Miniprotein binders against q6w4x9r395to579. Designs and how they scored, part 27

Target 1, 185 residues: q6w4x9r395to579
Amino acid sequence: GHCSLEGGSFVTTFDARPYRFHGTCTYILLQSPQLPEDGALMAVYDKSGVSHSETSLVAVVYLSRQDKIVISQDEVVTNNGEAKWLPYKTRNITVFRQTSTHLQMATSFGLELVVQLRPIFQAYVTVGPQFRGQTRGLCGNFNGDTTDDFTTSMGIAEGTASLFVDSWRAGNCPAALERETDPCS

## First folded at step 3 (miniprotein)

Design L16
Fold by ESMFold2-Fast, scan of step 3:
Structure L16 (fold): chain B 185 residues (1-185), chain A 84 residues (1-84)
Amino acid sequence: as target 1 above (185 residues)
Amino acid sequence: GEVHVRIEIETDSPELARWILEYAKLIIEISGLPGVRVTVVWRGNKLIIEITGVTEEQARELAKRIAELVEELGGRVRITIEES
């Protein structure tokens, strides 16, 4: 299955459901029992331009009990807070420069991440068939049914992207959606 | 010799854009070519795909297949092939 984070804040889930959101937080992109050491893939979004409501991807994080690998739009790769020279290899993960503008994180457990660094920071997530029906997060549940792709962290299927995205916020940060102002008329 | 391919696709559909990107990657993988590079840029409602490191024949075949697909899916496409 394939999930993409493109063009600022556009997301296409593993079941090919597209949506867009506005948020300035770290979000759980993919969580699965198929990921070793309680692993999770996360996406960091921040303001993209002049408009406060516009946001874009600025970093992708793979977090487990052993590793915190951060790939940022500044072309810096860190693990557990230390900058790493590429290619960077661990027991199960290799991060390397695929092209002059792309980095790839290859794993032994069926997860692949490709990050486009320039001209626009974008991410592409590929998972093997063992992940079918076993994923949670912004990339959806990979069960072949798009109607429940907006399943929140509490296990509730939502009809709208906004409640879905907010449920996958990680850490202590503001809500993905700015509350609509209460105008005088 | 080696050529540079620029493919401009007009669509506001992330689904179509993603499928085309994955298809382009698959074609390159099947061709078994080391040194082929693909970059993708989204500008407004245009998806721009740049391909380098391919021969003129490979470029024309890839361009034809992508153009046919985009047209079948109701998109608009413009392809430019230049010697690199």
Scores: ipSAE 0.000, ipTM 0.069, lowest interface PAE 24.0, mean pLDDT 66

Design L2
Fold by ESMFold2-Fast, scan of step 3:
Structure L2 (fold): chain B 185 residues (1-185), chain A 84 residues (1-84)
Amino acid sequence: as target 1 above (185 residues)
Amino acid sequence: GEVHVRIEIETDSPLQAYEILIRAWEIIRESGLPGVRVEVRQEGNKLIIEITGVTEEQARELAKRIAELVEELGGRVRITIEES
């Protein structure tokens, strides 16, 4: 399955449900029992000065009991708070420059992250078939049914993106506002 | 005229420490201060942020914002500002 964070504030879930939100917080993008050491992928959003939306993706974080990997829009990669030179390798994770404008985080456990650095910071998440029906977070539940892709952290299926997004906040931040997904924004 | 700021943060979990790290980094980056230099170290539930390249006034403002963030997220903070 594929999940994408594009155009500053657009998200397409693993079940191909598109939505948009206005938010400035760290959000849980993906949690799954398939991720080792209580792993989770998180996305950081902030005010945007160079896009059609008011908020944009500024960093992606992979968090586990072993690793705290941050990939930011300024092309800094850290693990456990320490800056790393690329390629950076751990036992199960490799972060490297895929092209002049893209970084890739490859893992041994069926998760792949590709980050576009320029001209706009964007992220693409790929998970293997073992993750089907076993994901939660902004990327949805990967069960083949888009009607419950807005399942909150409390397990409730919501009809709107704003309540869904707010339930996946990882800190004390302002509530997100849902914005219409139209072809011009 | 520059000072060295050391911010020592104690939290109840590694996840809480990491959340504080990400948001504190955002505060510093968004400040737009020219010449600011930051070193961050996380050790489990503990986080140490060291800031240089700032004036005393800029240092106090950053320290205040970060302290408020830490308290908001349920952590504890100790700040030291020294002439560099």
Scores: ipSAE 0.000, ipTM 0.084, lowest interface PAE 21.2, mean pLDDT 71

Design L3
Fold by ESMFold2-Fast, scan of step 3:
Structure L3 (fold): chain B 185 residues (1-185), chain A 84 residues (1-84)
Amino acid sequence: as target 1 above (185 residues)
Amino acid sequence: GEVHVRIEIETDSPELARWILEYAKLIIEISGLPGVRVEVRQEGNKLIIEITGVTELQAYELAWRIAILVRELGGRVRITIEES
């Protein structure tokens, strides 16, 4: 199954349902019992400088009991707060430059992440068939039915993307009253 | 079992909004749903499409198709589906 984060703030779920959201926090993309050591994939969004989008993806995070791997739009890769040179290898995870504009995180447990760095920071998540019906988060539940792709963190299927997205907020939101972004200046 | 769908679309130009509107109308028309009612309002770069007379499943299918269209044409979309 394939989930994508494209064009700053568009998401396509594992069941191929597209939606748009406007968020400036950290959100859970994928949680599953198939991920080792309570692993989770998360996305960080911030205000966009692109006139076409109000918010944009700025980093992707893989968090487990052992690792906190952050891949930033600035092409910086860290694990547990320490910058790493690529290729970076752990027991089960390898982060490497796939092309001049793409980084890949390959795992031994059926999760693949590709991030496009240029011209727009975007992410592509691929999971193996063992994840079918066993995922939750912004990428949906991967059960082959699009009508329940907006299942919230409380297990309720919502008709709107806004309630769904807000239920998967994982981290701190930026402080209120920050200066409004102006993409024209 | 009937729901109300509200689709709010914002684009970079009135011409793009008009094109999205025409294609959205076509998507709804070729769905062949009896009893569907559609209200459309365009104000410059903004579109509001309201659909009634559909079931929740039909609403998800129409919203999905329109969201893909808006995404492909470079617009922003917000969709709400409420029991009617």
Scores: ipSAE 0.000, ipTM 0.072, lowest interface PAE 21.1, mean pLDDT 69

Design L4
Fold by ESMFold2-Fast, scan of step 3:
Structure L4 (fold): chain B 185 residues (1-185), chain A 84 residues (1-84)
Amino acid sequence: as target 1 above (185 residues)
Amino acid sequence: GEVHVRIEIETDSPELARWILEYAKLIIEISGLPGVRVEVRQEGNKLIIEITGVTERQAEFLAEIIAYLVELLGGRVRITIEES
């Protein structure tokens, strides 16, 4: 299955349901029992550089019990806070430059990530058939039914993207709290 | 039903057009849309993309992404969507 994060704030789920959202937080893209060591793929969104009213992808994170791999729009790759030169290889994960403008994270467990660095930071997620019906997060549940692709972290199928997206926030999101307590500061 | 999409892009350089071409191919291929067919060609600073085998909603989504990208890069875009 394929999931894409494109053009700042556009998302297409594994079941091919497209949607758009606005947010300045870290969001869970993909959680699955198929990911080793409690692994999860996450996306970081922040205000767009071209307009304060738009938000865009600024980093993708793969987090497990052993690894915290961050790929940033600034072309920096870190693991557990330490900068890494490419190609970077662990037992199950390899991060390498696929083209002059694309990085790829290849894994042994059926997850592939391609990140476009320039001129716009974008991400493309591919999962093997073993993930069918076993995914949660912004990329949907990969069950072949688009009507329940907006299933929240509480297990409720929503009709709109806004409640769905908000349910997959990772943490308190300081940007949202700042806007509430100090608008226009 | 299924629609036919024609996307015409003009840029200020052949290199930029080539990059947009490679990007558009990547988006469409990894979107995982079943039955989609794509024909792309570059003529100097101009890029033409023809997409078939998509629904109207899928066509709108792809067109919006490509238009946003082209405009951000300073290019010009014309999109035509018609029933197939």
Scores: ipSAE 0.000, ipTM 0.205, lowest interface PAE 16.8, mean pLDDT 71

Design L5
Fold by OpenDDE base, second read of step 4:
Structure L5 (fold): chain B 185 residues (1-185), chain A 84 residues (1-84)
Amino acid sequence: as target 1 above (185 residues)
Amino acid sequence: GEVHVRIEIETDSPLQAYEILIRAWEIIRESGLPGVRVEVRQEGNKLIIEITGVTELQAYELAWRIAILVRELGGRVRITIEES
């Protein structure tokens, strides 16, 4: 499955459902029993302008019992708050520079993350087939059904993105704004 | 039984490696095989993809598709399939 965070406010789920939201919080992108050590992938959004619609992705965070790997728009990679030189390797995670504008986090457990640093900070999440039907978060549930992608953290399927997105906040933040997009956008 | 697949890909640039990687993932994803595990490493212009949780037949099929992809994009590929 492929989940993308693009254009500052656009998300395409593993099931290829696109949507847009405007929020300034940390959100859970991916939780799954397939992630070891209670791992979760998160996205940090912040204001990029003065209006509510001016928000952008500023960092991606992988959090587990052992690691807190942060890839920020400033090309700083940290683990547990300590800056790391690339390539950086833990037990089952490797972060390395793929191109001048792309960083990659590779894992031994079927999760891959590509981060585009410039000109827009964007993220691309790839999970293996073993994750089918076992994911939750902003990237959806990876079950081939786009109609239930907006399932909240409480297991409620929403028709719109706003409540869905808000349910996956990792902190106390303002409510997100939403705009539905078509698959061709 | 299950096998371990090691795909070594030599590219002309890191960008080419990126393109190959994304498309290779798509091939693996589209296979729909349950239990597939993938690990990726990069060493310069060399990309290493390791796949586990597949049968021998599945391994050959995946390897074939990925090999075609690599060749179409002008890269070189070496594939090793071993019993797990």
Scores: ipSAE 0.005, ipTM 0.192, lowest interface PAE 10.7, mean pLDDT 89
Fold by ESMFold2-Fast, scan of step 3:
Structure L5 (fold): chain B 185 residues (1-185), chain A 84 residues (1-84)
Amino acid sequence: as target 1 above (185 residues)
Amino acid sequence: GEVHVRIEIETDSPLQAYEILIRAWEIIRESGLPGVRVEVRQEGNKLIIEITGVTELQAYELAWRIAILVRELGGRVRITIEES
């Protein structure tokens, strides 16, 4: 299945369901029991450089019990907070430069990520058939039924005037509300 | 008379906000309302759900069900319903 994050704020799910996403935090793209070591793929969104209501993808994160791999729009790749030279290899994951404008993260467990760095930061996620019906997050549930994808576009309202915006759990939120961490302040 | 519903939810963790979002979404789907439109925003422990395409009566019923859910899961809720 294929999922894409394009144009700064557009998402197309594994079941080919398009929607637009707004957010200024880190959100779950893909979580599945098929990912080893409680793995999850996440997306970081932040405000555009211009003062308007638009938000854009700024980084993609793969998090597991062993790894926290961050690929940012600045072409920096880190794992567990340490900058890495490419190609970067772990036992099950390899991050390398596919072209002058694209990075790829290949895995042994059926997940592949391609990141476009320029002119616009974008991400493309590919998963093997073992993930079918076993995913959750912004990329949808991958059940082959676009009418039953309740984690995105929600299926109740239709038309270009009805834009569904959905966001998942924030794991690392640059725009997190300060009051939520100190309710006495 | 269609109305605009704004539901502001505060929780003690991002995971709690996520669980409330999933359950609130189920309530909206189970309502079977044909014209309902929903926009959701989550920022850490805070969740905002905006609903349009509903009548005043439908809005009150939906908001009430969501409010009960939020309180049962340990969150706090503020609801605003305005003529659209």
Scores: ipSAE 0.000, ipTM 0.111, lowest interface PAE 20.1, mean pLDDT 69

Design L6
Fold by ESMFold2-Fast, scan of step 3:
Structure L6 (fold): chain B 185 residues (1-185), chain A 84 residues (1-84)
Amino acid sequence: as target 1 above (185 residues)
Amino acid sequence: GEVHVRIEIETDSPLQAYEILIRAWEIIRESGLPGVRVEVRQEGNKLIIEITGVTERQAEFLAEIIAYLVELLGGRVRITIEES
């Protein structure tokens, strides 16, 4: 299965359902029992420099009990807050420069991440067949049915992308977003 | 100082050896190291990769990633780094 984060704000799920993303937080991209040590892949979005309503991908994070690997648009790779020189290897994960404009995170557990650094930061997620029907997050549930790809963190299938996206917030939301939801005084 | 790296890889099939070869070559090429020279040869289930024009530190980084790739794909690896 293939999931893509492209053009700063577009997502295509593992079941090939496209939608546009309008948020400025950290979001859960992929969770699965197939990921070791409670692993999860997350995407960080921030304001686009083009317009006030547009957002763009600024980093991808792989988080587990052992590791917090961050790959940012500034071409910096960190693990647990420490900058790493490439190629960077752990027991089950290797991050390396695949091309002059692309980094790859290869794993032993059926997950592959490719990030395009230039000219636009974009991410491509590939998972093996063992993940079929066992994923959740912004990339969908990978069950072969696009009608339930907007399944929220509470297990509800929504008809709109906005409710779906909001349900997968992992944190790191800016103060400006909180102000938009504040009750007027 | 520059070093000579010899990476000897044994696999269970010619296809496995070829897959490792292509990925290892990509890693070396994409590393962007100036002046790197590399010779690769496949002998059935065996691969030999020789790298020159690299510092000891650069050699260690390439060796680590290649060793990981080989182990991930079920191969066996022996790496020798010598001054040149």
Scores: ipSAE 0.000, ipTM 0.063, lowest interface PAE 24.6, mean pLDDT 71

Design L7
Fold by ESMFold2-Fast, scan of step 3:
Order: sequence, then structure tokens, then C-alpha cells
Structure L7 (fold): chain B 185 residues (1-185), chain A 84 residues (1-84)
Amino acid sequence: as target 1 above (185 residues)
Amino acid sequence: GEVYVVIFIETDSPEQAREILERAKEIIEESGLPGVRVIVRQEGNKLWILITGVTEEQARELAKRIAELVEELGGRVYIVIEES
């Protein structure tokens, strides 16, 4: 399955449902028991300052018990607060420059992330079939049914994108990026 | 000033998405705009087109033509034009 964050405010879920997103906080994109060490993928949004969109993606975070990998629109990659040169490798994760405008985070556990740095910051998430029916977050539940893609963090399906987005907020933002958040909380 | 155009297209088949992509590329090439840059991604029945190096007026005209193409071929289109 594929999930994307594009055009500053567009999200397409793993079950192929597109919606517009208006948020200025840190949000959980993907949590799953298939991710090792209580891993989670998160997205940081801020105000864009452009006429057609008030919000834009500014960073993507992979957080586990061992790692806090942050990829920002400024082309800075950090792990646990330390800046890293590319390619950056851990036991199960490699971050590298795929093209002059794209970075990729490859993993051994069936998760792939590609971020576009220029001309606008965008993110693309790919998960293997083992994740089917076992995901939660802004990217949806990956069960082949679009009617419940707006399932909230409490397991309640919502009929609107706004309520769905707000339920996956990972902190009392907008300064959430400065705070270490636990995705299992 | 220069703007970005983000076009997200959803179709009912990968073949339809590919046809829309090829015809959209023709529209952009035929426009003859100097400095236009296009980034494209297709995943199955979904298509993303990012256009840069255009003015707001040029962007609106390209977006209009591509939207008309997508509608003609039975797809769904979402377009955002943003200041660069």
C-alpha cells in the first residue's frame, strides 16, 4: 500500500481515499504492530503563507524506542537530535539521497519513505502486504474499505477529514516539534 | 511572480492514468512556455503533475486545459496553485 502527503495540504490514504488536510501540529501518519520497537511515522505541519493553502508539510519523523529520525524541508537529517551525513545507516534503516531533489528512508521491516525536498516538500509512504489491516493514523487502516479510513485514535470512524485529522494529533502544538512525543501514549 | 501548480488525478485504471499523463505532457509541450519544468509521478490509477517555472496566469491556463482533459477522459482532478 501507498500513502502520500502532497501539494502542501493533500493526503491519499493506503486505501486510496484522497482528502485535504488543514493542520499546524505534529500528527501520527502510521502506527502498526508490524513496526519494530514501538515505531511510528509522524508528519509536522506549519502555516504555509501561500494564498491557496494555509498549511504545509515541514518535516517527517520516524520515532521508535531507539531512534528519532527527523527529515526536514531544510534538507537536514537528524537522529536523536544529532545531524547526520548521507548515506546514514542503522541496523535496520538507511537514509540516502535518491535523486538531487529526493531523499529515501529504506527499512528492513517493509516500510519505505520518500521525501521530495524541492520545489515543495512532500512525502510518500509505501508499506508491504504484512501491514494490511494493521495500520492506524492519517494514512488510514489499509483494509480495502474506504468507508472507515477516517477511524480516529479511539477506534471510532468519523465522516469528515477534519475530525479524523484532529484525532491523530501527537501533541498540544504548534511547538510540538520542540517536544519529544511518545507515539504509544 | 513564479508559482507552483500541483495536479492530483485519480482514474479508474492504470491505462487511463497513463493516457492522461501522455496527453497532459503534450499540452505542456505545445504551450511553448520558456522555463517550464514538470515533475510527474504515477502509481497505478493515480497521477501527480507538478509544474514550476510559470507565472500565475500561465499556471491557471495550463491547469484549466489539464482539468478539461481529465474530465473528458472520465477522471477526477484536484488542482492547487501556490506562490513559489
Scores: ipSAE 0.000, ipTM 0.117, lowest interface PAE 17.5, mean pLDDT 69

Design L8
Fold by ESMFold2-Fast, scan of step 3:
Structure L8 (fold): chain B 185 residues (1-185), chain A 84 residues (1-84)
Amino acid sequence: as target 1 above (185 residues)
Amino acid sequence: GEVHVLIYIETDSPEQAREILERAKEIIEESGLPGVRVEVVQEGNTLFIVITGVTEEQARELAKRIAELVEELGGRVIIWIEES
């Protein structure tokens, strides 16, 4: 399945449902039990342009118990806060420059991410068939349902009310939203 | 301009979803907004609410209040705001 974050504020889900997303926080793009070590793909949005209702994608984050890989619109790649030169390889993940304008994150677990850096920062997510019906987040459920009882195009994302309340209240995401929410005692 | 507010809510039961829906409707009604329109779809323990006829400022306030309600009642919520 394919999911895209395009034009700064548009999302097309794994089931090919387009919608426009407005927000200025870190949001869950993809969670699945198929991702190792409680992995999740996240999207960071910030205010763009002249209108306060306009937002754009500014970074994509892959977070697991071992890694926090951040790819930003400024062409900076970090893991756990440390800048990395490309190609960057871990046991299961390789980040490399696919073209002069595109970075790719390849994984051993059926997830591929392509990030367009120019002219507009955009992201493209590809998942293998093992993810069918097992995804949550802005990219949707990947269930292949073409008959929808909903009257409008939509995306489904998993999260907590606390995460949304915090983003609305502060106008900025707390640092905790980009980390595990379960602290060690 | 006017915006749409799209709200996805997931709960532990259809009964909890129904309770959250009734309380969310009360919040919207209490807002006193003259042009607001609400569409709702409930499927089992999930709830999808679409609010139209609101400005971005009104949308943010409603979204905040509904998110707080869902948190209080133990559900999960994701909110999107779209230009109409």
Scores: ipSAE 0.000, ipTM 0.127, lowest interface PAE 13.2, mean pLDDT 67

Design L9
Fold by ESMFold2-Fast, scan of step 3:
Structure L9 (fold): chain B 185 residues (1-185), chain A 84 residues (1-84)
Amino acid sequence: as target 1 above (185 residues)
Amino acid sequence: GEVHVFIIIYTDSPEQAREILERAKEIIEESGLPGVYVVVRQEGNKLIIFIVGVTEEQARELAKRIAELVEELGGRVTITIEES
């Protein structure tokens, strides 16, 4: 199955349900018992620099008990807080430059991530058939039925994207890049 | 203001999807819109088109032309237009 994060704030689930949200935190894209070492894929959103009503993807994170791989829109790749030169290989994960504008994270466990760096930071998630019906998060439940794709972290199917998205917040919210102090007048 | 257009096209075969994809690309290129970013992706029998950097009027015109193309070629389309 395929899940995409495009145009800054659009998501298409594994069951092809499109939706938009406006979030400024870290959100769980994908949790599954098929991911080793309690692995999870997460997305970091922040406000667009110009519009206070727009949000954009700024980083994608793969977190497990062994690794915290962060791929950011400024083309920096870190693992456990340390910058890595590409290609970067672990036992089960390889991060490399696929094209001048795309990075790829390939895994041995049926998860693939492609990140577009320019002109807009976007992410594409591919999972193998073993993930069918065994995914949770913003990318949906991958069960072939789009009507329950808004299943919250508590297992409740919601009719609206906003309640669904809020349920998958992972607790890390980027600080506003710039805040003004009261103007001197 | 600027809007985003999200288009999902459902067809009966990968060949039909590829035909619609190529003609949709022609429509978008013929529009001559500067600064427009377009993602076009085929997933088997399904096409996904995502358009960024258009006005509401440009979005409606592109959506209409693409919907007419899809109907002509026997597919089904879902189009979402939202403020950016």
Scores: ipSAE 0.000, ipTM 0.183, lowest interface PAE 14.6, mean pLDDT 70

Design M1
Fold by ESMFold2-Fast, scan of step 3:
Structure M1 (fold): chain B 185 residues (1-185), chain A 90 residues (1-90)
Amino acid sequence: as target 1 above (185 residues)
Amino acid sequence: SRVLVIIISRDPYLNEWLARLAAIKGADVVIIVTDDEETARKALEAVKEAGKEAELIIVDFSDPESVERAVREALERYPDIERVIVIVDP
């Protein structure tokens, strides 16, 4: 299956449900039992400065018990807070420059990430068939049914993108951005 | 396989961008569900320009059942669809 984060604020799920993302936090993009060591793929969004509260993707993070790999729009790749020169290899993960404008993270466990750096930062997630029906997060549940793609972290199907997105916050929003939210929301 | 995308939004900019994205990603039919023709205008133009089928269903967002009826009507217009994708941003 394929999930994409495009145009700064648009997401297309593994079941091909497109929606627009409104948020300025780190969000869980993909969690699955198929990911080793409690692995999760996360997306970091920040404000783009538009009057209509537009947001844009600024980094993608792969987090497990052993690794915290961050790929940012600034072309910096870190693992556990340390900058890495490409190609960067671990036992199960390789990050390398696929083209002058694209980085790829290849894994041994059926997950691939391609990041477009220029002209607009975008991300493309590909998962093997073993992930079918076993994914959670902003990329949806990959069960072939688009009506339940807005399933929250509590297992409740939501009818709106905003409620769905908020349920997948990773809880590390900057204090400055949190001050801009309504205290009642 | 024929793919139907239903976009439900009051935002004309969101409608246009989602319509363009749907057409690029292989939608055969895109239905815009919104409150007036002006809000849908650019979205419908984008779908037609991409060579896809474009439809509009006008709803009253102040009527609690209006959006549900629009989705049912959309599905009834295209009974031979293999995949349906619904995008909601009210």
Scores: ipSAE 0.000, ipTM 0.115, lowest interface PAE 18.6, mean pLDDT 72

Design M10
Fold by ESMFold2-Fast, scan of step 3:
Structure M10 (fold): chain B 185 residues (1-185), chain A 90 residues (1-90)
Amino acid sequence: as target 1 above (185 residues)
Amino acid sequence: SRVLVIIISRDPELNERLAREAAEKGADVVIIVTDDEETARKALEAVKEAGKEAELIIVDFSDPESVYRAVLEALWRYPDITYVIVIVRP
């Protein structure tokens, strides 16, 4: 299955369902029992500096009990807070420059991530067949049926997309976003 | 509700295929970013044949800042765009 994060805030799930995303936080893209050491793939969104998009992907994070690999739009790769030169290898994960504009994270457990660095930061997630029906997060449930509707909390309609997206927040949202949400106005 | 697709590639066959696919899947504007007009010709024709807006931006691939500036200019020209999809194939 393939999931993509494109155009700053557009997502296409493993079951090929497109939706628009608005938000500035860290979100769970993919969580699965197939990922070792309680692994999860996450996406960091922040405000866009340009008028054509309100939010943009700024980093992708792979987090497990052993590793916290961050690939950011400024082409910095870190693990557990330390900058790494490419190619970077762990026991089960290799991060390398696939092309002049793309980085790839390859794993031994059926997950692949490709990030486009320039001209706009974008991410592409590929999972093996063992993940079918075993995924949760912004990339969907990978049930193999593209005609199925998501549950109400995982709906693709813009009116329900914010609730779906908000349900997958992984951590603290940026303080700047909180200042813009005036609860009394 | 408008969709912009930007295709950045030196491959004329790939440009045509991706441009046709983008137009057929609902793109309103397709921009081909490449190094010469010949490389974009069939791609631009495919988009126009599908009834969509087609644009060409010529860049120097030996200067990555040139490619980045072209994308920013494209986004600036279409401030009413709802979705922007950028496809890069070196």
Scores: ipSAE 0.000, ipTM 0.157, lowest interface PAE 17.8, mean pLDDT 72

Design M11
Fold by ESMFold2-Fast, scan of step 3:
Structure M11 (fold): chain B 185 residues (1-185), chain A 90 residues (1-90)
Amino acid sequence: as target 1 above (185 residues)
Amino acid sequence: SRVLVIIISRDPYLNEWLARLAAIKGADVVIIVTDDEETARKALEAVKEAGKEAELIIVDFSDPESVERAVREALERYPDIRTVYVIVRP
């Protein structure tokens, strides 16, 4: 499955459900029992003064019991608060420069992340087939069914993206403003 | 307001991916950045079939600066467009 975060406000889920939101918070992109050591992928959104969007993606975070890898729009990669030179390798994760404008985080557990640094900060998440039906977060539940629309952190299917997005906030932040772009259901 | 979508891809099956890409429906102009002329032609055709304006820029992915120049050129072609999405398909 493929999930994308584009232009700071556009998201396409693993089941190809498109939506938009305008929010300023850290959001859970992906949680799954397939991720080792309680791993989760998160996205940080902030008010944008440099992009053509009201809010934009400013960092992507992979958090587990061992690692807190932060890839930010200023092209800094940190793990547990310490800046790392690329290529950076742990037991299960390698972060490297794929092109002059793109970083890739490759893992041994079926998760791949590609981050575009310039001209606009964007992220692309790929997961292997073992994740089917076992994902939670902004990237959706990966069950092949768009009729359940948006499954919140409480396990409730919502018809509106704003309630879905707000349920995945990590922290005390204001509610997101929703703008749907040609929903599939 | 008009929306510009810039697609950067090395995928030889880019046209199949674009046919299912929701961002295309919200776009007014799509610029395809790729290294292969046949891939570019098929992708351009898919975007036009979706009823959108489409342009292409051929790059050399072996030269990292060529992609940066292509994106800058795309932005300079549409200085009046305020909403820009850049999508990468590795």
Scores: ipSAE 0.000, ipTM 0.164, lowest interface PAE 15.9, mean pLDDT 70

